# VH-VL binders against Jasmonate-induced protein homolog: the designs that were tried, part 10

Target 1, 185 residues: Jasmonate-induced protein homolog, of Atriplex canescens (Fourwing saltbush) (Calligonum canescens) (p42764)
Amino acid sequence: MASTQAMGMTEQQKKSVDEMVEKATNMGVNVQAQNSAVVSMINQTNVSMTFNENHNWSGSVVGTGYPKSIPTKQSRQFIHQGDAKDGSQGAVVYYGSNANGEPCGWLLAWCAPTNVTPTKPNRVYVDCGAQSKFDTISWDTIKAKLDVGPATTNFTDVDTETTIAAGVTSTGSFASVGAAFGLST

## First folded at step 19 (VH-VL)

Design e6 (from f1 with light chain T53Y)
Fold by ESMFold2 at other seeds, look of step 22:
Structure e6 (fold): chain C 185 residues (1-185), chain A 120 residues (1-120), chain B 107 residues (1-107)
Amino acid sequence: as target 1 above (185 residues)
Amino acid sequence: EVQLVQSGAEVKKPGESLKISCKGSGYTFTNYWIGWVRQMPGKGLEWMGIIYPGDSDTRYSPSFQGQVTISADKSISTAYLQWSSLKASDTAMYFCARIGDKSTHAFDIWGQGTLVTVSS
Amino acid sequence: EIVMTQSPATLSVSPGERATLSCRASQSVSSNLAWFQQKPGQAPRLLIYAASYRATGIPARFSGSGSGTEFTLTISSLQPEDFAVYYCQQYNNYPYTFGQGTKVDIK
């Protein structure tokens, strides 16, 4: 089947995403985050992942910035501070390898509006696959898909056997984003 | 003005292949997700999967992953649902539907449906 | 996968009366919920999105309410053309899932 093929979230992926959302929530509470996305990512692959790229539609990263690496089986976090009008809307791309040692990428995008309403909810978008997929990203296309996306989603790239899952929840004054970067079985 | 028009009813035998179509008009086809929904006789609605025709980004319900192929040809504003080998249990009405803009993000426009009958 | 449960399965109501349909999600879907109407031999029609917002061209007698796990569709004064099957659908999580439907019959 095509590399854009998706699989439903496994029970383990749901658990991992929920744990990352909880980590993000705890961090956001501890630092009293406001109008922001607190993002927690776990690397469930067999190699360290490295930061490649970010994109901002609204807001910017604060504090120590984007984690430059995520060691295997470990998690890392960042806070993305929203703008007054449009909140926190951004994306990150991390690179790693699949089980065959082939270069791969994982993309996480989020939308955390300043004021969450029924017609402006928190959203996520995910993608993964061969690293070359991320050489020429159309951020306008990603935004269009993100703008009508769900709060919880996943994707599996059959060709590289990579997978990604993510979820976002509103935690009062900030959004908690959890993501799991992994390999499919 | 905005509409989705599906291909006509099909009568097939088990083991045969089939590709049904959903043509969009009156809007920019590549800017909206198109989904497929199954309704078995006398039953409710089942979400099968969705495609973004602009880049062919495709997402499947786990129940349908590997059972069907969703595709699109953006040059003719058409989405497709296909089976490589039909089963009698594939007998159903199949709808395509568009996800609306960012304020709606629900299926706002539906095709008329394609009845697929699979019998010996 | 989020299971959407509708009740009742069938609702018998006289024209001009109020119909109240319920939809429950197995976990929170926030306000990412839509209601659809389907008449025999026809495609579904979007009635309500974002739990409570009427789609274009939907009469004011249709209203939606709820958030999280409990949702209600109300038809305030049921018209002859409103006898149909009604489905809720969550779009908080892929896969998007529908309830099993509530048939609204004439009493």
Scores: ipSAE 0.839, ipTM 0.917, lowest interface PAE 0.9, mean pLDDT 93
Fold by ESMFold2, fold request of step 23:
Structure e6 (fold): chain C 185 residues (1-185), chain A 120 residues (1-120), chain B 107 residues (1-107)
Amino acid sequence: as target 1 above (185 residues)
Amino acid sequence: EVQLVQSGAEVKKPGESLKISCKGSGYTFTNYWIGWVRQMPGKGLEWMGIIYPGDSDTRYSPSFQGQVTISADKSISTAYLQWSSLKASDTAMYFCARIGDKSTHAFDIWGQGTLVTVSS
Amino acid sequence: EIVMTQSPATLSVSPGERATLSCRASQSVSSNLAWFQQKPGQAPRLLIYAASYRATGIPARFSGSGSGTEFTLTISSLQPEDFAVYYCQQYNNYPYTFGQGTKVDIK
């Protein structure tokens, strides 16, 4: 490769995640969300992304469900309603392409407990790369990593030059999750 | 007893390669993140990155991406920190540490440290 | 990245007195904050996690408080064995940065 990209959240990624968290917050306030994760995702790649898969550890999507498509440079949202005991805990996978036209995937997972406490905070986990990486997902492994994960994170796959960043925060009775799906180039 | 045992001190010259180890015991090694922390002489602690040995998922601090390689061999419950070409500025104490379970969320178990000295 | 700033840099206290150490984050970290003790020539030891929860085996004289951007570690009755450097660390955002440390000297 011609140059090495440093891993870590760039200023642009941080700004994009903050915008998506704010958009999720505004939506959650407008619909009076409770015990839920309001999720906003922006597609910062050069092609439309398509929904592939979801997983639920606790709770389920409500309303019109998961966005089937996220057009390039646009954002889409969904609401994941938590159960009474364990809140909203889930994941989504979207497919798209990298700069070279190769099939790629982006995974976003979140944990939004019914009651956020110092030892049960909101958390996110992210992953991205070649689409084949997501052919067989160990959801138990993802959950184990999510359960000790941060409230804000990112990942860059060097081989495909894909990147993802996400953050979560509490707003009143719900969690606001923002994510940016992108390319590292 | 949960333990992390690191390899011994190293004295190296600039340009040489090095791989130091951190062996976990007393717990299921593949189910916990292992991190590396640098402490330069007389200075504080720096988070370098973490690995999940179960699937080799590796996350680096931006300051250390491309400077070191973090890896693990789960068959022998061992994590590694590796340099391809050492510099004098790599002289430091290096600690490995485990991130606890969902009840703790912090570095709850530490290795004893490995002193790396790089000088002509 | 989140900058963690500790104060004071050095604190001299007499045995039996209270020591109060401060840690400030450049952005909110909620309660995702840990405190570590490091004695000369040793590995760090986890004292406090989740801002205020004592780790296993930590004496009750150590307590933590705070949330958001301002955090405090208190040693209620300083013992000779408490001579060490104390670090805070946030684990809310990647990378999980440490403060620069507060050295506690026994007067």
Scores: ipSAE 0.813, ipTM 0.910, lowest interface PAE 1.0, mean pLDDT 93
Fold by ESMFold2 at other seeds, look of step 21:
Structure e6 (fold): chain C 185 residues (1-185), chain A 120 residues (1-120), chain B 107 residues (1-107)
Amino acid sequence: as target 1 above (185 residues)
Amino acid sequence: EVQLVQSGAEVKKPGESLKISCKGSGYTFTNYWIGWVRQMPGKGLEWMGIIYPGDSDTRYSPSFQGQVTISADKSISTAYLQWSSLKASDTAMYFCARIGDKSTHAFDIWGQGTLVTVSS
Amino acid sequence: EIVMTQSPATLSVSPGERATLSCRASQSVSSNLAWFQQKPGQAPRLLIYAASYRATGIPARFSGSGSGTEFTLTISSLQPEDFAVYYCQQYNNYPYTFGQGTKVDIK
């Protein structure tokens, strides 16, 4: 692949995350979300993605729950309502395929504290790769990594050529989480 | 006492391989990210990447992706930084450092550094 | 990538006086900022995390302030052991980046 295409994929992921954060923000404002994470995910792969699993450290999904599928090149959203003390802290795993048809998974985790402070910021953690990577997940390990994670991150699995990017920002009474599930090539 | 102890200074020629080490003690090694930081002579600090030894989850700075290999052997509480083919421009001091828990969230413990000199 | 810019490059200050070091981020990093001290031939030492919180064992003369894109490290009464290079680092966005350093020298 040309070096310009590789650079464009990185910039594409950044744009997609920003767009998903904006979608989450608009949804949260419209429904007057409070003490929650509003999550928007776009499937930038070539196949429909299916929901596999979630985990909650604090809070739970509300409304119709987690999107059961995310069609190719489309986005889906959910609202995760936080607990009074610890806010919204959770994770989701979606399955799909890479360009070669091999089964793959994408993991998004977020931490949206009830009150954002300098020592309790919004955080994200991401992972992707072969579906078998997600057969057994240590949620304690994911939490430990999330607890020291950044507000914006990405990861590319070179073996499967899958990639994921995510960002989180505070919009006053709630956090907006945007994520892009994709392929690196 | 929480400590990170690095392997000794190295003098190498261009094209040679090298693996330097960082051994953690006094804490649960598998529960904290370990990072590598380069300091070229007379220059500042550069973040190279991190590893979570508990599951070998490894993340690289784009500038160092494909240039080095970060790894760990959790059975001996040791992280590694490795080159397959050294260049003269790899001459630098290399530090390992631990990212603290959620209350600190920064490089709170540093190794003493390993000086790597690559010259003809 | 977020570029961290420190100023001044060198700050000459007499012992007992106050030093003020600046760190600027190319975009907001909220309060996800740390300060480190490095003396010649030594590893860096964490001074401040979360923009303003002192790390364990750091003397009260060190204080940090700021949020967003502008941050300051203040050393209220310089001691002989405080003459060193100081680095800021953001940890809001991957990849995490350091400033280029400010050297605090004896005037």
Scores: ipSAE 0.801, ipTM 0.898, lowest interface PAE 1.2, mean pLDDT 92
Fold by ESMFold2, fold request of step 23:
Structure e6 (fold): chain C 185 residues (1-185), chain A 120 residues (1-120), chain B 107 residues (1-107)
Amino acid sequence: as target 1 above (185 residues)
Amino acid sequence: EVQLVQSGAEVKKPGESLKISCKGSGYTFTNYWIGWVRQMPGKGLEWMGIIYPGDSDTRYSPSFQGQVTISADKSISTAYLQWSSLKASDTAMYFCARIGDKSTHAFDIWGQGTLVTVSS
Amino acid sequence: EIVMTQSPATLSVSPGERATLSCRASQSVSSNLAWFQQKPGQAPRLLIYAASYRATGIPARFSGSGSGTEFTLTISSLQPEDFAVYYCQQYNNYPYTFGQGTKVDIK
């Protein structure tokens, strides 16, 4: 018996996400992060991206906060410190433009439990598309989807030709989150 | 009792359109992902995609992107799988299934299946 | 894009004996692995989730183990009603791919 061969992230997206997870891991080791999500994001679009907003379900950003901009083809990082009970659970939205110059947004959400178990794994949720898609966000809806989400995912918005991929892995005392914000063209 | 009830078997010709349904009951329909799974005759299970009926967030397997449309009408707790132009290769059993809560994560409740036969 | 490979393709086991089914992922899926049973003419049913947790109402003879890339479903005392095809599925990455199935025949 056989099933149809399934496909996921492109090989290029997987490589970019793995590289960002590695950057997050190296940063977390260097600062001895604990009970936190260390997040590394790369801007693979053709313009600088700007921070729009964040949301916290558990924990908060530490240090110098969220990167206010991510220059084209560059990466930026932040650390989100978790609460004792529920760990680090949060989201960020960055704005940029697509190849046609149309305003677009990229959303990354993560769940990094204080104690990772088979029934409480690390999770990510991603979304992207026209900037107006992010004018009003139901964070309760995002959380419900994140709570049953995968550890690695991608999404492509056909209308704007934007794409996003992300992954999360455990690195001892913290979670390493890598994300690639891009265009599908 | 949590239940998914699918529409009845279909016999169609190539080129015809089709929309099959999956109605959820016994739970808050808008709070759970619903997925579609294809099983071709004598073959295994294929994940086609999922929808979150609360906001119509829809994710497709690359193999099915552009081949089918997954949708939902939350006012009647119903998810749909739709073809604009059927092919003989669409002949299969189609299941809908719910992804469980944060404890389970897996397809915990399944519909009974809808047999779609496409022949000249 | 995770390929799930099951072995053996077909397993013939006498009632009362132990059956062991294998599932291998092409890359780590952590413990994000489920097992399903499908009897002839029926919808699949969830047996095991999170690699080792039995779903509600599943008999104790079914157990799962493994993590990462290698997983096992064990039926400790095979019953005649266990004639079915068994599928593993990973839910670590979209798409949530299934293995090709293991058919269990009861002698």
Scores: ipSAE 0.783, ipTM 0.896, lowest interface PAE 1.2, mean pLDDT 92

## First folded at step 20 (VH-VL)

Design c1 (from e6 with light chain S30R)
Fold by ESMFold2 at other seeds, look of step 20:
Structure c1 (fold): chain C 185 residues (1-185), chain A 120 residues (1-120), chain B 107 residues (1-107)
Amino acid sequence: as target 1 above (185 residues)
Amino acid sequence: EVQLVQSGAEVKKPGESLKISCKGSGYTFTNYWIGWVRQMPGKGLEWMGIIYPGDSDTRYSPSFQGQVTISADKSISTAYLQWSSLKASDTAMYFCARIGDKSTHAFDIWGQGTLVTVSS
Amino acid sequence: EIVMTQSPATLSVSPGERATLSCRASQSVRSNLAWFQQKPGQAPRLLIYAASYRATGIPARFSGSGSGTEFTLTISSLQPEDFAVYYCQQYNNYPYTFGQGTKVDIK
């Protein structure tokens, strides 16, 4: 499908991702996180979003787990504790609707190595679109793309007019992941 | 052994369509991103976009969004770059390149280039 | 978009001498930076990735350094085959971007 394409971040997306990274950083500092990804997600769609699925390549969520919902224009956070060897590497899928009321999904994946080095940096991968896109996910394929992905990225699905942006950075002993789930309209 | 082999040079007129190819061999084609890079005459390198042939996940530079189509046919290990209506300003050398594995996160293998000349 | 700025535009150096090429990013790209060499009529060749790691088969006279926004490529003793154009490229953010190139000429 030719309409599945990446686009550059808008200034509004950059601001939203930076705010979510800052929120994740503040949370990680406050709880003295280590060897983990602290993830903050904002729902910039017009409806509440619901948790659908997660995947772990290394590590696992701690505390109260993945937020079951993200109300419109609000943010929610979780902490994903890394393994000693491979750090925190995981993904989440949230469902919602686009402006036309069509069911849609947003996928955020992150890689936060135990020790960030030039050859093992923090990375993100994002995707969004029709909900059916996420009916059968090849997690091996997502991992392969994540393993060579950037620290900051975005994607816009032209057919559903959904968009997602994310960034990751290290703050001392943990990674801060910020994501904005939204509409391109 | 690992190679990217591109289709031959093209001489076209404005308004014509064109599809150039990049065939990978010596590795599992569906497991690596393939990118396209433009080099206008006497100029530097410009990243155009990438595709993951395994699932056709395609990401474009904003400068090229809507200007070209990147696609792949995984059954013949081939990626494509396509114009629906060429302009004289599309005259350039076009390279395909592979993004390496997790130990080398950069364009590690390049095709030989395809020269596209668009003149009235 | 992250703008990559290379300097100088042209560097004239005698064989056997040291060349130092600079690359600056408009915002931090951490160590997600590569260097490429391109000779006339040829495809680019990867020299350095992750700011300082040599690609397979690249001679030890090529070295990279830097992080954040400032990077250098050093060729410690130029050989005749090293006269080419050199590009830096960041892969920290989509879209990936290249510098404008530094041409290394025989003095």
Scores: ipSAE 0.832, ipTM 0.916, lowest interface PAE 1.0, mean pLDDT 93
Fold by ESMFold2, look of step 20:
Structure c1 (fold): chain C 185 residues (1-185), chain A 120 residues (1-120), chain B 107 residues (1-107)
Amino acid sequence: as target 1 above (185 residues)
Amino acid sequence: EVQLVQSGAEVKKPGESLKISCKGSGYTFTNYWIGWVRQMPGKGLEWMGIIYPGDSDTRYSPSFQGQVTISADKSISTAYLQWSSLKASDTAMYFCARIGDKSTHAFDIWGQGTLVTVSS
Amino acid sequence: EIVMTQSPATLSVSPGERATLSCRASQSVRSNLAWFQQKPGQAPRLLIYAASYRATGIPARFSGSGSGTEFTLTISSLQPEDFAVYYCQQYNNYPYTFGQGTKVDIK
């Protein structure tokens, strides 16, 4: 027996990411966000997810901070305010479980430059897998990969059957980041 | 000078295994993604996948996931593309290429290509 | 995945004339678009990145334009070495995808 997994986004993942980008956009408009990343994440796993860690290359979270939990099948949002020079560049890691109850992690990273140009676009990087994968993170390595990353991407970890997809776009004064944390089954 | 040098042409039979190589020089090998691109005879270019040799982070095109293995040995600055069981339809030219720095984002340096011929 | 469609499939142009090659994306790729040149038996060569920026060492007769879904590569005053196949490639979304190519032939 063998199974094949698509590397590109499935139709369902694309729909979920688009919905999260729209939710982030609506929030950013409502609060008049500027030079920031507005991030919306949906938990499509079977258990609540718990915030583990963040990292900042530039900027910092504002308001009530990072959601401490994301209930199953629900979404949560935060705003990451950029600095004047380098905009908003950061990452978050959430923990949860796969279908077999094994501890897993999901990592979302984004780059939202102060001014988006053809050579300085918005970017995302994603990763997921066993929770132990995130015990020691090389943030320099994540940054190097993020710096040449796409605007829309996904990843599936075959061993844990976890998946993550994300996309980023600008609406003028801020970037909208949408992400879906899920299972590949 | 930044270079990618690939292993030589291969002639194989269906069902045989194969591992071709791509050696980088003139830059820090572990700091750049390396991708593989297939070109079937008389056809265009197809992106197969990429690897970040520094931590072996590997991402595949959906049509090649499970069909090939991309790997790297950073101690000798070499990336690999391998098949466990070749098919005649694997006959093609295979290129490796580096994704450039954060201002470029594109395949800026290419290997010379490795012709793989699979025939009975 | 994002489908990249190039036109025409073959473009016949006299030496010294202008060539205009088109590339269309099935959805917006913003400016995350590159152009490559490939001659028979050779590896592709990066010409243009970020839709309109020339790679190092590329002659000024090559220029790119466009954003979103429509892109153009223009080659002014064709030289003998410019008769080749040209590919566009998007890097906005994984998986990255190439167009099917435009062959620029001598008329």
Scores: ipSAE 0.858, ipTM 0.926, lowest interface PAE 0.8, mean pLDDT 93

Design c4 (from e6 with light chain Q27S)
Fold by ESMFold2, look of step 22:
Structure c4 (fold): chain C 185 residues (1-185), chain A 120 residues (1-120), chain B 107 residues (1-107)
Amino acid sequence: as target 1 above (185 residues)
Amino acid sequence: EVQLVQSGAEVKKPGESLKISCKGSGYTFTNYWIGWVRQMPGKGLEWMGIIYPGDSDTRYSPSFQGQVTISADKSISTAYLQWSSLKASDTAMYFCARIGDKSTHAFDIWGQGTLVTVSS
Amino acid sequence: EIVMTQSPATLSVSPGERATLSCRASSSVSSNLAWFQQKPGQAPRLLIYAASYRATGIPARFSGSGSGTEFTLTISSLQPEDFAVYYCQQYNNYPYTFGQGTKVDIK
């Protein structure tokens, strides 16, 4: 007999995250990335998103830095170079608006160890909601949650109807991180 | 000793509300995710969701989003699972469990379970 | 969501013999896989995490292997206390889904 199972990410979110992982992989291969996280983010909201802040637990952004803007329905990428011991571990927050024009934020965090093992896997953490949620961030709390987090995740904030999904995978010498910032409708 | 102790069995009628509890001891309660797992009679285990008591960050399985509320009171090291209106299909054993730290990652400590029976 | 499928549904084994339980994921879960034991009327007990690492206090007769989509739990010499239901669980993606269980019965 047919049975229904709980669904994780929506089909649209899964496709978007997979596409962003593929974009990150292509970029990492083209620039011969090493010991780094290559991050690709798509803005699936109706307005442009602006960079708010970053945090580094290990490593730092290279090249031209974090995209200052992500236009609606477009993607942007950056490379975060890991250190020798702990790899690339960081977070970014982007601001935008929900369908009602209310200010909102999207947070993406990743952990890409220098050497991936069964007990030190690639991980992501995501959050979204009202912009005020991101006025005071406890980065120690985010790190604690990231350290036991999954490789693929999503979150929907019911109050603002915002959603976010992300995934990370290894591509030889670097990790590919894909994320979709969106609205739940 | 690290342990999770759950509230006792419940017998309820459809439409009633219910809040069951899971008290943690022997560790820093606010530093670990607590999850809830349903086991329907004669069936397997279903992940319902998790909460990080330190900041109340709560993540639900899609099947349970909007159907139950997961919450915590960190001042008394207690997590909760609650229904606003019980259905007969909510009859099940409910477990709480702790997700271990970065050394383990999996549900390493389990409560004893709370049997919820909903019938009229 | 990732569907976890266990086989066989029931495994009849004599004490002292080897039991081999399979778990298959619908998509890769890397090594983010745990095994649990549940005896009648009791809570589950963590046996294996990260596909192959024994939890604290778990006897050496329990071993796990696999990565990606296919995983195996092996009990090398079944003891009377090992007759139980065994569940795999992936923790690669929310929701952290369980397999439907394999019951290990005395032959």
Scores: ipSAE 0.818, ipTM 0.905, lowest interface PAE 1.0, mean pLDDT 93
Fold by ESMFold2 at other seeds, look of step 22:
Structure c4 (fold): chain C 185 residues (1-185), chain A 120 residues (1-120), chain B 107 residues (1-107)
Amino acid sequence: as target 1 above (185 residues)
Amino acid sequence: EVQLVQSGAEVKKPGESLKISCKGSGYTFTNYWIGWVRQMPGKGLEWMGIIYPGDSDTRYSPSFQGQVTISADKSISTAYLQWSSLKASDTAMYFCARIGDKSTHAFDIWGQGTLVTVSS
Amino acid sequence: EIVMTQSPATLSVSPGERATLSCRASSSVSSNLAWFQQKPGQAPRLLIYAASYRATGIPARFSGSGSGTEFTLTISSLQPEDFAVYYCQQYNNYPYTFGQGTKVDIK
């Protein structure tokens, strides 16, 4: 196991994440979302992405569920309804390919507390890389990292040249999560 | 007692390699991020990056990406900061620090620092 | 990345007086902000987290306030041991950038 190195968020990644947060906000306002995470993801890779799995620490997806696919250069959304006590805390994994056609995965996790406070903020965690990296996931480890993680983050896997960025913000009674699944240069 | 104990001061020449250490004790080492912070002489604090020793997940500041390697050996509760080829501009004090639990979210425990001097 | 700007660079204050230190973020960091104190030859120590919460063992004369992009650290009655350099740090976005520091000197 080799340690992967983080790359700073590019201006394009920041713009894409902000756009996805705005899409999530608009959707949440339109459906009058409450105690939930509204998640918008854009596929900035060269192939369609497919849903692999989800995990719930608190809450569950509602409506039509997780998008089964995210076509190249398009975005898809879902709503994750939170529990009364612990809000919405979950993760999704999507599979796709890198520029060389190698199988890859992108993981997005979020924490959207029922009530955001200075000591209970919104948080995200991201990871990406070879698809085999996601064959066995320690969700307890991801939760521990998410619990002290930032509200905006990115990760680049130098071996596969994949990248992911995400951000979360409060929007009234719900959280807006935006994510960009992509390739590094 | 929760503490981080760093390796001793180093005096090196440009081009040499170096690996300094930060040993955690009094807590479950694999459950907390460990970060590295540089302080050049007379200057402020710079966040270099963090590692989660449980799975070696490592996140770097863009300013330090490719300049240093952050690693950990969880079997001995130790994090490392490493240079493959030191430069005179690497002369600085280097601190390790732990990110606290979910209630704190900040660097709550600091090592004592390791002074690295690189000169010809 | 988020740039943290502290002011003033140096603050001269007499013991027993109030000191007010400012920290500005280039983009919102919500309340994901910490303050650290560093004395010469020592490691930094955590004073304030979550913008306004005192860390364990920090005297009540230290208080923090603010959210979003504007933050302050106040020392209500300076003691001789409070003359140090103070840093703010945001932990909203990687990299978790520090401000450049404010030195609090005896007047």
Scores: ipSAE 0.810, ipTM 0.908, lowest interface PAE 1.0, mean pLDDT 93

